# VH-VL binders against o60147: the designs that were tried, part 246

Target 1, 175 residues: o60147
Amino acid sequence: MLEKNKYLYIFRHIQTNQVLLSQGNVLKKTALFQLPYPLQKPVAPNGMRPAKLRKDHWVPLLKVEFPNESMFQSVFMQLLNYRKYRSVQPLTSDLLKLPIPVRRRKIMRQEVPNTIADLADILNKEKFPENSVRLQLSDKSDSEYADWPPSVQIDSEEIKLSRGFREKTTVDEAR

## First folded at step 13 (VH-VL)

Design jc50 (framework fv_dargistotug)
Fold by ESMFold2-Fast, scan of step 13:
Structure jc50 (fold): chain C 175 residues (1-175), chain A 120 residues (1-120), chain B 106 residues (1-106)
Amino acid sequence: as target 1 above (175 residues)
Amino acid sequence: QVQLVQSGSELKKPGASVKVSCKASGYTFKSYGMNWVRQAPGQGLEWMGWINTYTGEPTYAQGFTGRFVFSLDTSVSTAYLQISSLKAEDTAVYYCARGTYFLSYGFDSWGQGTLVTVSS
Amino acid sequence: DIQLTQSPSFLSASVGDRVTITCRASQDISSYLAWYQQKPGKAPKLLIYDASTLESGVPSRFSGSGSGTEFTLTISSLQPEDFATYYCQQDYEYPTFGGGTKVEIK
């Protein structure tokens, strides 16, 4: 009998730095619903289906191992809520002065530092046991975006992805 | 023990409305999403959508927009499904089921089902 | 939507038989597949999630395998209480269910 998932994977887009959250080391197509700025042009006028996911355009940003499924789920839900809260805030006057493509690029570039800061904030508010949360970063310098609580152990171990993550069976752009 | 208890069967006339409840107990209500699944007589299972119990935001599957409304009362750990302008084709057993949009653990707890019969 | 095709739609079997049910997805869903058992007049019961992980309390005679587009549910030695309808379900996209496989006594 295997225990339920206790791992959070966060991926970043190689060109835009937009971020996707995943419960496992494989990105689900529905993860695209997390994006406020879709990477593809709308294909279907009725817009009911998410855009096709290109897994080869996404790389691991970080992996978090929690002590159990309940803690994972609590942190994951809080992180989604922080992300939703950010998406509905009014734009600053500085951003509104920029042309739309420039404005979007500037906002997208901040998703990595914002997500890391939000994760650290959530973990600082929780009272998890010392060294009970394992954090792996693809680029260790990204840990500098936040101050981490004693519950977090930052690991330099390589983030391992499951078979199929970057394989040719990846869903391509809608046609 | 995790438990989802649904309201009793309903017999309605076409054009009426119905509100099905699903009361959760034995777990932290806001930590799991609530799904709605329909099963017409003699037919298979059909996912209708889900509601995020943390944010209150519903997501509807294609075919279940307009007349169908998901809502919550978090103070009593209860989810609701409302169907307006009932049609004969809405006759089905409606289930609530615990899960999340992003988590792949399956729907690990189900309500007992509520039979909604729409007839003249 | 992702379509799931179950085969067979119906099978008759005897107690002690090995039963296999297949579920084919219209596109790659990795391992994001669950299996449910439904008895007449009852809610579905989760048997397996993440393609091959047995839910707690489910007998070890049930097993799941597969990844990508082809999945199987196996009952190694059918018991009287196993006569039911079985459904596969994906959550790689918006959830969808297979058409079901009814397992009846021979």
Scores: ipSAE 0.005, ipTM 0.510, lowest interface PAE 12.7, mean pLDDT 81
Fold by OpenDDE, second read of step 14:
Structure jc50 (fold): chain C 175 residues (1-175), chain A 120 residues (1-120), chain B 106 residues (1-106)
Amino acid sequence: as target 1 above (175 residues)
Amino acid sequence: QVQLVQSGSELKKPGASVKVSCKASGYTFKSYGMNWVRQAPGQGLEWMGWINTYTGEPTYAQGFTGRFVFSLDTSVSTAYLQISSLKAEDTAVYYCARGTYFLSYGFDSWGQGTLVTVSS
Amino acid sequence: DIQLTQSPSFLSASVGDRVTITCRASQDISSYLAWYQQKPGKAPKLLIYDASTLESGVPSRFSGSGSGTEFTLTISSLQPEDFATYYCQQDYEYPTFGGGTKVEIK
């Protein structure tokens, strides 16, 4: 009996800094629908949902290993909720003064730190066992965007996934 | 154990509406998305869409917009499918199935199905 | 949408036989494919997900293989309870199902 995959991969777009959540280290097209802006098939300028998945435009941000599937499922759904919640929040007066393209760019630039902070917040609330969640970052400095609970063990090694693709190693990951 | 229990069979006339329920138990309702799948008599399976059980946000497949509405009552861990302006072509068994849209665990739990018959 | 083509549509076999069902995707879907079993009047049952991972509680005689555009479900030794219709399903894009393969008793 094989347990279900309990890995969360987060990718960021190299230009827009938009963030995608992935169960696997190979992105799905459906992942694009995680993006907060409701446009179905627009051209992919800042703050919009790309019509096509360009895997080479997405780089790994972090990898998380959870204790079990149920915990992973819960955290994943909550992450989606946090993102949605932010996307529907009223814009500040300062942002409203800016042209729409500029506004979108500023909002998108916050996706990476916001997502990391969201993850930490969710994990703090979940109160998982100590050192039961393993976090690997592409940039260790990104861990500074949040205070992590004792349940999170930050890996000393940075993630080495290829852009939008699984790591090229002799041993393939389960997902 | 995980269980999805759907409402009973429905017989409707064209133009009427129907609301199918799917009650979940044995797991945290908001941790798993809910899908709807249609199967016409003697035909294959067709994904209709899903609803995010945490946010309540529905996503509809092409061909299932307008007359089809997904909704929730999280207080009783229940998902609903409402079909309005029923047509004969809507005659089918409708299934709810557990699974989060963005994940790839498959649909690991299914309701028993609800037969909706549309006939004049 | 991604189309899944199953072959064969119908398969006659005997108890103990090795059964192979193929699912072809219209484009590369990596390993984002699942297999289901459905018996008459019953809901589908998940057998395999992620192309090759056996769902908990499913007998080991079931196995899945493949990636990209070609996938296979194998029943190593067909049992009486295995006569059913089998569907492949992808979720690389919006979920779609294959047309099904009905496994009948010879």
Scores: ipSAE 0.816, ipTM 0.917, lowest interface PAE 0.6, mean pLDDT 90

Design jc51 (framework fv_dargistotug)
Fold by ESMFold2-Fast, scan of step 13:
Structure jc51 (fold): chain C 175 residues (1-175), chain A 120 residues (1-120), chain B 106 residues (1-106)
Amino acid sequence: as target 1 above (175 residues)
Amino acid sequence: QVQLVQSGSELKKPGASVKVSCKASGYTFKSYGMNWVRQAPGQGLEWMGWINTYTGEPTYAQGFTGRFVFSLDTSVSTAYLQISSLKAEDTAVYYCARGTYYMSYGFDSWGQGTLVTVSS
Amino acid sequence: DIQLTQSPSFLSASVGDRVTITCRASQDISSYLAWYQQKPGKAPKLLIYDASTLESGVPSRFSGSGSGTEFTLTISSLQPEDFATYYCQQDYEYPTFGGGTKVEIK
């Protein structure tokens, strides 16, 4: 019995390089709960939602295709745990010596290489079949942030812009 | 709505121990560090240290090692401050305050404070 | 430890006045400074972080400026509810607080 393929969609913020993980090709407002607390406050116990998500500010970073939902769930949960672990570590003295805007930008910019490295680390620890996991990137050079196991095949075609991604309404063009 | 609720005031004799609690609600407990701040009567604010709520690892400021212990009970989203071998100089209001040590954004939520009075 | 020196220690002002409080650090702390308001018998409340960023829900009459070793908190038009003690705090290293500035309205 073959299960339907499962996809992990990873988005990055066009200005900050912050990363959001999604199981769908369009970000849901609940994805904001993945951001570190400095960028949004936690939800109250009765489940009130955060403010509006501006999906125009988020573009595809990469798409991961898994052969089944079980593998997807395992990797997705591990990535969320890695991200949480990183967010609660004490700041190093070198980061504390930077101006706040520079420190914030440096930490946020590192989310892309950190997420890619964490993904590769998880996939290296899992013993998935050869060429069973397919990566498709918006910029293939981002694959160089990690060494990939034999289970991973990197697609030669980069991700095309879709309805979820608008070239001419980016914040960079609005200024 | 973020709330930090501390235990009630304590009156202790020198040499006794006290354990102050700080119960968090309205947010994910392990996503924020918990800080302890002391204020002696008529004096200013003094940072005592913090505890990493994800790992349980405490860090103490200079002068708050030995008699002071930070701990957690993550199952009830509660942080604790224990002071042993109490001295008159420990008389103060003790505050818990949540902080972000990932990016330094100040202490944005505080407990109401617990007055600990040490006298004979 | 990094020492923070606030001036003045005490200030009396009338409603509508512009009030400025200064905080000086013993070494360069870049912009890693916050300001708090503490009313009698209450816990401190965060007003400003990152030297100049206003905390959500804080009235716009409060503003912060400065970098390096000299910082200021300004209240553009003092209101009756602004009677309080104000503290600066750095987190460039282990956190330390300034000595406080008591603002008496009258």
Scores: ipSAE 0.006, ipTM 0.479, lowest interface PAE 12.9, mean pLDDT 80
Fold by OpenDDE, second read of step 14:
Structure jc51 (fold): chain C 175 residues (1-175), chain A 120 residues (1-120), chain B 106 residues (1-106)
Amino acid sequence: as target 1 above (175 residues)
Amino acid sequence: QVQLVQSGSELKKPGASVKVSCKASGYTFKSYGMNWVRQAPGQGLEWMGWINTYTGEPTYAQGFTGRFVFSLDTSVSTAYLQISSLKAEDTAVYYCARGTYYMSYGFDSWGQGTLVTVSS
Amino acid sequence: DIQLTQSPSFLSASVGDRVTITCRASQDISSYLAWYQQKPGKAPKLLIYDASTLESGVPSRFSGSGSGTEFTLTISSLQPEDFATYYCQQDYEYPTFGGGTKVEIK
């Protein structure tokens, strides 16, 4: 019995710091639909959904390996929920005082730490087996954005994925 | 085992409304998106959209906005498709299918389909 | 939207034959392609996902290959139960299906 892919890849945009979740290490265009702003094909100012997927503009943030597909599916769906929840929250009075472009930029800059924190929160609630979830970060310091449960084993090695693309290795990961 | 069970065939007049149900079992309902696929008689498959079963957010394909509404009753693990202002062209078999386009697993589970016939 | 073109639309074959169905995408979809089998009056059944990964429970005589814009479904030795219509489907963008290939008995 062949198991389905149980890897979660998270990418960030090099300019906007927007975050995309990916089941594969090659981004899909549908990944753009995760972005909170509903516009389908706008010009890509900060805080907007890009009209096109520019893979070279997305760098890996982290990689997570789950024990099985079911756990992966659950966490993925919850991550989407967390993002949606944040996007519909009322803006603070301080943010409302800022011009819209500045406001959007400030909000987008929080996507990386928020996503990492969301992941940790979800994993803390799920109570997976100890050391059953493997986390690899592009920057080890990013792990400090959250307290991780015992189920998470943080890899000492940083991920080596290229921008928006599969790592070029002799052995490709199973998809 | 994973199972999607849809409501029975419907015969409607033009202008009427229909609501098709899709009850899921054998898995965590909120962990998998639910898609709707239309198949007109003797024709191919057409993706209508999907609903995020966790958030309740629907996404409609082009051509399936307005008269088509996806909804949920998570308490009974059921997804619904409502079609209003029915037209003859809406005559088709409608399928629910588990999956999401954020992943590359395909639609691995399907309902048995619901035939909706619109005739004067 | 991404268009998928299947060829042929109709295919006549005999039991034991090697059958090949092609699916062409209007743009590069990497490996985000699935294959389905549908029998009359039944729902589609997933055969292959991610272009080449066999779905659990599907016989090994089914295989998928290809990437980018050209994809192929192969049945190494056609069995009586394999006479059906086959569809390719992409989800690189909003999901779309090919037009289908009906495999009939010769």
Scores: ipSAE 0.753, ipTM 0.894, lowest interface PAE 0.7, mean pLDDT 90

Design jc52 (framework fv_dargistotug)
Fold by ESMFold2-Fast, scan of step 13:
Structure jc52 (fold): chain C 175 residues (1-175), chain A 120 residues (1-120), chain B 106 residues (1-106)
Amino acid sequence: as target 1 above (175 residues)
Amino acid sequence: QVQLVQSGSELKKPGASVKVSCKASGYTFKSYGMNWVRQAPGQGLEWMGWINTYTGEPTYAQGFTGRFVFSLDTSVSTAYLQISSLKAEDTAVYYCARGTYYISYGFDSWGQGTLVTVSS
Amino acid sequence: DIQLTQSPSFLSASVGDRVTITCRASQDISSYLAWYQQKPGKAPKLLIYDASTLESGVPSRFSGSGSGTEFTLTISSLQPEDFATYYCQQDYEYPTFGGGTKVEIK
């Protein structure tokens, strides 16, 4: 009967700035299939999936705490939908003028600001209760990529930079 | 408690239409997609497609375009499957099942099924 | 469409037996695979998702393993209530189900 707080964990690649979404605080190998999405068209601007997950190449971007699983699922589903939508859009003429390696790097570099903007857009659209969603960032300046609704409370403490969101759990209190 | 309740069995003649309902309760309707799965007598499970409950946009598997229509009434948390120009080959149990936009975590809740029998 | 091939299509077993069902995908689907149990006249019940994660309320005698193209469902000690048909399902592309494995009492 009781729903527990649900977390959305967002990671970024240290070199490419590509973004992965996770329902847990540790990335699963399957998260690589977000890059590109299995159902997206071959022309997806995000390039090919990495051959394997190197956990040391992915660092925390932000953590979102929702009061229940329904709110989490709504936002997570919409965020995946926004990312899929972006991946199949035609490239702008400005991007098409760039050499392929420069173009790819520029597109990948935009994933962090785009993901943050998409998250904020979804939260603005959903009209959740005031201060019901808690956002904790690794770099608080990243919050400036968007305007946040009253439903969002941004934590004053930044996430310590690490390969994952390693926090105490009921099963592993000692870390 | 999550529950999906489907309409009762239907006996139809070839050429008729049928509309199956699936009423959801116990969760936020728009947070999960609704999938339709068919099972012909003595056969396995066949995914027909899904409808995005947030946008109302349906997606149909290749074999289920044309005569099959997915729709919603979000005010009563109900999804519908309509089959037009019924054929004997449409005889099956039709299930609704909830999933995410990316259904990576399986269909965790199913309706009880609606038997549609098409015979002359 | 991604094709899933289940083997065997049927098996006969006794209570207490270890049962293994295999599901093979026509291409790499990573871990985007779920397992369902269906009893006659009933809707399918989700047992396992993400290849190896046990659904809440499912007995621990059920386990899933595998990645890529080969997956297995194992029942460590078959119980009377486990006689059913089992299906694998992928969601890497548009969802498809395996043909099913009917587990019959010997």
Scores: ipSAE 0.007, ipTM 0.504, lowest interface PAE 12.0, mean pLDDT 80

Design jc53 (framework fv_dargistotug)
Fold by ESMFold2-Fast, scan of step 13:
Structure jc53 (fold): chain C 175 residues (1-175), chain A 120 residues (1-120), chain B 106 residues (1-106)
Amino acid sequence: as target 1 above (175 residues)
Amino acid sequence: QVQLVQSGSELKKPGASVKVSCKASGYTFKSYGMNWVRQAPGQGLEWMGWINTYTGEPTYAQGFTGRFVFSLDTSVSTAYLQISSLKAEDTAVYYCARGTYYLGYGFDSWGQGTLVTVSS
Amino acid sequence: DIQLTQSPSFLSASVGDRVTITCRASQDISSYLAWYQQKPGKAPKLLIYDASTLESGVPSRFSGSGSGTEFTLTISSLQPEDFATYYCQQDYEYPTFGGGTKVEIK
């Protein structure tokens, strides 16, 4: 019951490379509040549209299995805080020299390596038991964005690319 | 320039199968989704679904599951539509169309269409 | 699915006329609407996306407006090459097309 939320599912947008964190294998529209930039390509700065969730535009990036819900919740909240912190940092002068659309695309494309680095940093600071955290990636080379602590076991099997994480539903498994 | 070139017209009997191809050029194939749109004689446009060119994952509109299969050969930047157990009501022009993953942007490039005629 | 209703289904106009076509959505789709032109025997051509943004290379006589559930495509100073069927299309959810509007030049 209480152990239900021990998986962290991380998705990336196919076009923008923006990242969404989820407690379930399916994205909910509330996940869009994690994004500092609208999902839609901006037409003009003053015409920026609200984000819309199209689940078929997002693919699995990685899945993290924690031993229990408490560890999951701690890491999940810390990861959200890291993302929030990054979103309010001043932009470098080099980025500010770029036109707004080019600048935002460049920033968005960094969300994948940044999220992976942040996850590893959090896990390195936490003193979890050896091999207690299981990491599965869609592209195993993405693990190279960070140095992982002994608490992390990286699966040799990659997540198959598909619309969302391919897991049997509780209803389908019961049937 | 962006081009989508489809295979030629097909005349089939009921119960046969057909495979329509759509070859893309002039852009990075995996950066855009490929949509399939049908138009029956004298009728309007009907979205059948699309295939994610990066993952190969198809999404079918209601009414286009079962007999319809979307697939890819990324090595030659080609998308395919296969229709099995053909019926007379499958007679239509089938279009492939390139879509962005940004909402509201429409399909900015289309194949020339492939006429599939199903008759006894 | 979101339904799009176009009106009129058919219209006839003279060269130089201003033509307006409407598209109504069964629910709020914000600005997630595109317009296409289809000439006989040809594939559709994108004219307008995001309700009002003109696609590159499309003549300036074409314009789009609207948001929410009511949208319009306007052709100012109709030309002979504008004889075609026009379709609206939404992608707020899975894409759907309107029924089309056939424009005949007298």
Scores: ipSAE 0.008, ipTM 0.592, lowest interface PAE 8.3, mean pLDDT 84
Fold by OpenDDE, second read of step 14:
Formats: structure tokens, C-alpha cells, sequence
Structure jc53 (fold): chain C 175 residues (1-175), chain A 120 residues (1-120), chain B 106 residues (1-106)
């Protein structure tokens, strides 16, 4: 079986802190479909789904290298499911008391830590081989949002990616 | 080896329904999405949509909503395409094609295609 | 939707010829383009993905190049088995295909 990609890139929006998962180091426009579905085409941040991908508005959050594509696919899908599940959860009474714009902002602010925690939870459940998953964060402090299993090796160096994509270097991944 | 085997050709009358099957083997069924592609006689390829084999969620391309339904039977690693209220314009070869969940990398495995002919 | 325009629609060539097919996108799709080969009565076969990456098992005489809006598929030396219809496909957004290029024997 051909393994085309085993890299997960996660980006966050610089204004809304919304999170997008990428199978490559370059964001695709289709990534926007990961954002919550409104009934109408919205304009971010109020609608929580931008009509256009502005790559310059997305900064890298983390990069994960998996042992193989199958493992990547599994984790990727689980992450999407976690997000979807969370998005449909009933709002707390406290949140319901807030005006809709304020409520939305508060929910959106949690996407980064929630996504990181989701990733850790998924990886803990997957029980991959020790040090088989390489995690690199744009901000090392973000690793504190979760307890990581032995399968995860956190890189000591922070990722140095440009907004919306990874700039080409002498050593580039295929995607 | 990866293999997608589709059901046989169908001859239907307008207004009828058809259900095409696509049985996957040689790989973990839920690890890849399943796409559907239509090709009218003598025409090009048209992407109809895809189904998430992990969650069962279908996504339909514009023009393929309503009468077209993607479904799964994961117990037998099979994807289905159902077309209701068939029209003459639905006459085509329908392909299932494997792809990654995150769109890209092309469709690396295809079924042999199923010819659906709609005629009065 | 992103439109892909292939040229030419028909191409006559001889065995051993260098063949080039172009695919133009209606907008910048970076390198998210695939090429397929389809023979009569058969399913398409993936040749190239990500504009220039050769699919496993595909002969090296096939190559892809380009980025942004202009892409090319090249067959360095056409073989008898290469007479077929070729399609480009973008995967920057929801997939769309080009109109196809039929390579016929001269």
C-alpha cells in the first residue's frame, strides 16, 4: 500500500484562534470545511467560517509526524470527530447568558487547547510504539495543555513555519 | 493488493432506482474515503462526491444532491451508490475510487465501473 | 468550482514521440493536481499526483510539472500502450476534472 503522507500540520487563525488540520504543510481551501457549518455563508469571525482562505491569517500551531499514513489517517479522522462532537455539545448555562458574539468568541478561544488535548487523548488511546510519533510545536508551552503518551517525542525546537504554509527549505517533506 | 469490485451493469427505466455496490479489499476500509465518479458515454469524468468510511458521512458535489445517496456496509467493506428517480441523463458508467480523507493525492484505486443505462 | 482546461483535446502521435499535454486552472491551485490515464472500457489510472510526483508502478517516461495555474504532463517517449485519454484533476478544492486529452496513433 502506497503511503503518500504521514504528516499532520495544525494551523490556528491569528484573530479567532480557530484551528485547521492539514494533511500537508500547505493549507488547502477545502480545510475551511472543517469549521462549523452555518446555514448561510458567513464571514469570519462572526460566522465562524471564512468564505475564502486567507493563508496569511493562519499560523502554524504544531506538526506531527506519524510512523505511517494509516496511523496518520486514523488520528486525523478522530481529531475531526472530536471537534465535531464538541461543536454539538450543549452550551453551559453560563455561556447561554452571554450575547451571541461574546459566546462565540469564548468558544473559539478554546479551540487551540482543546485540539491539543484531543490530539493527546487520541494518541494515548492509540498506544503507538514508544517515540514513534514526533511532535513539534510552534510554542513549546502549548504542550502543557495535555499529558502526552510515551509514543510521542516532543521536539526541543519550535517549528519555524510561515503563515499558511511551510516555506521550502533544503529539506522538505513531500507535503 | 488493493481492489475495488463493483456490481454489474444495470438496465433501468426512467423513474426507477438503482443501487451500485463497491466492495473494497486489500486494505483497511475505514482508512480511506470512497469517492464516486460519473462518466457519461463518450464524455469526461465527473466527481459526484465522497463518503467518509470512518464516520459514514456523505458529501455530495453540486448537481448530485437529492436523488443520489452514498451509504456503507462496513461489515463487508462495501460502499453503495443509490440513484432514485432515474433519468435518461443518468446513463453513465459510475466508478468508486479510493482517496484520502483530506482531499488530495488523487484517487489511487478505482473500481472497474458500473454501467447504468436508463431507457424507456 | 475550479475549472480545468486541457489542451489539446486530441493529439496524434507516433511511437517514440515526445508528447506534452497542458492543463490550465481557473485559479491558483498550487501543486494540487493529478493526472490520470484511461483506456477504453477501463477505469482511470492515477499517473501523477501533487503535480509532479509519480505514482508507484508508473513508468518513468511519464512526468508532471507546473504550479499555480499551468501544468503539463509529459511522455518522454510514447509507447504503444500509452495511446489513451488523459485527464487532469485538481484537489485544491472539491475535485474537478479537465475535459481530457485523447492521444491517438498517427
Amino acid sequence: as target 1 above (175 residues)
Amino acid sequence: QVQLVQSGSELKKPGASVKVSCKASGYTFKSYGMNWVRQAPGQGLEWMGWINTYTGEPTYAQGFTGRFVFSLDTSVSTAYLQISSLKAEDTAVYYCARGTYYLGYGFDSWGQGTLVTVSS
Amino acid sequence: DIQLTQSPSFLSASVGDRVTITCRASQDISSYLAWYQQKPGKAPKLLIYDASTLESGVPSRFSGSGSGTEFTLTISSLQPEDFATYYCQQDYEYPTFGGGTKVEIK
Scores: ipSAE 0.017, ipTM 0.641, lowest interface PAE 6.3, mean pLDDT 85

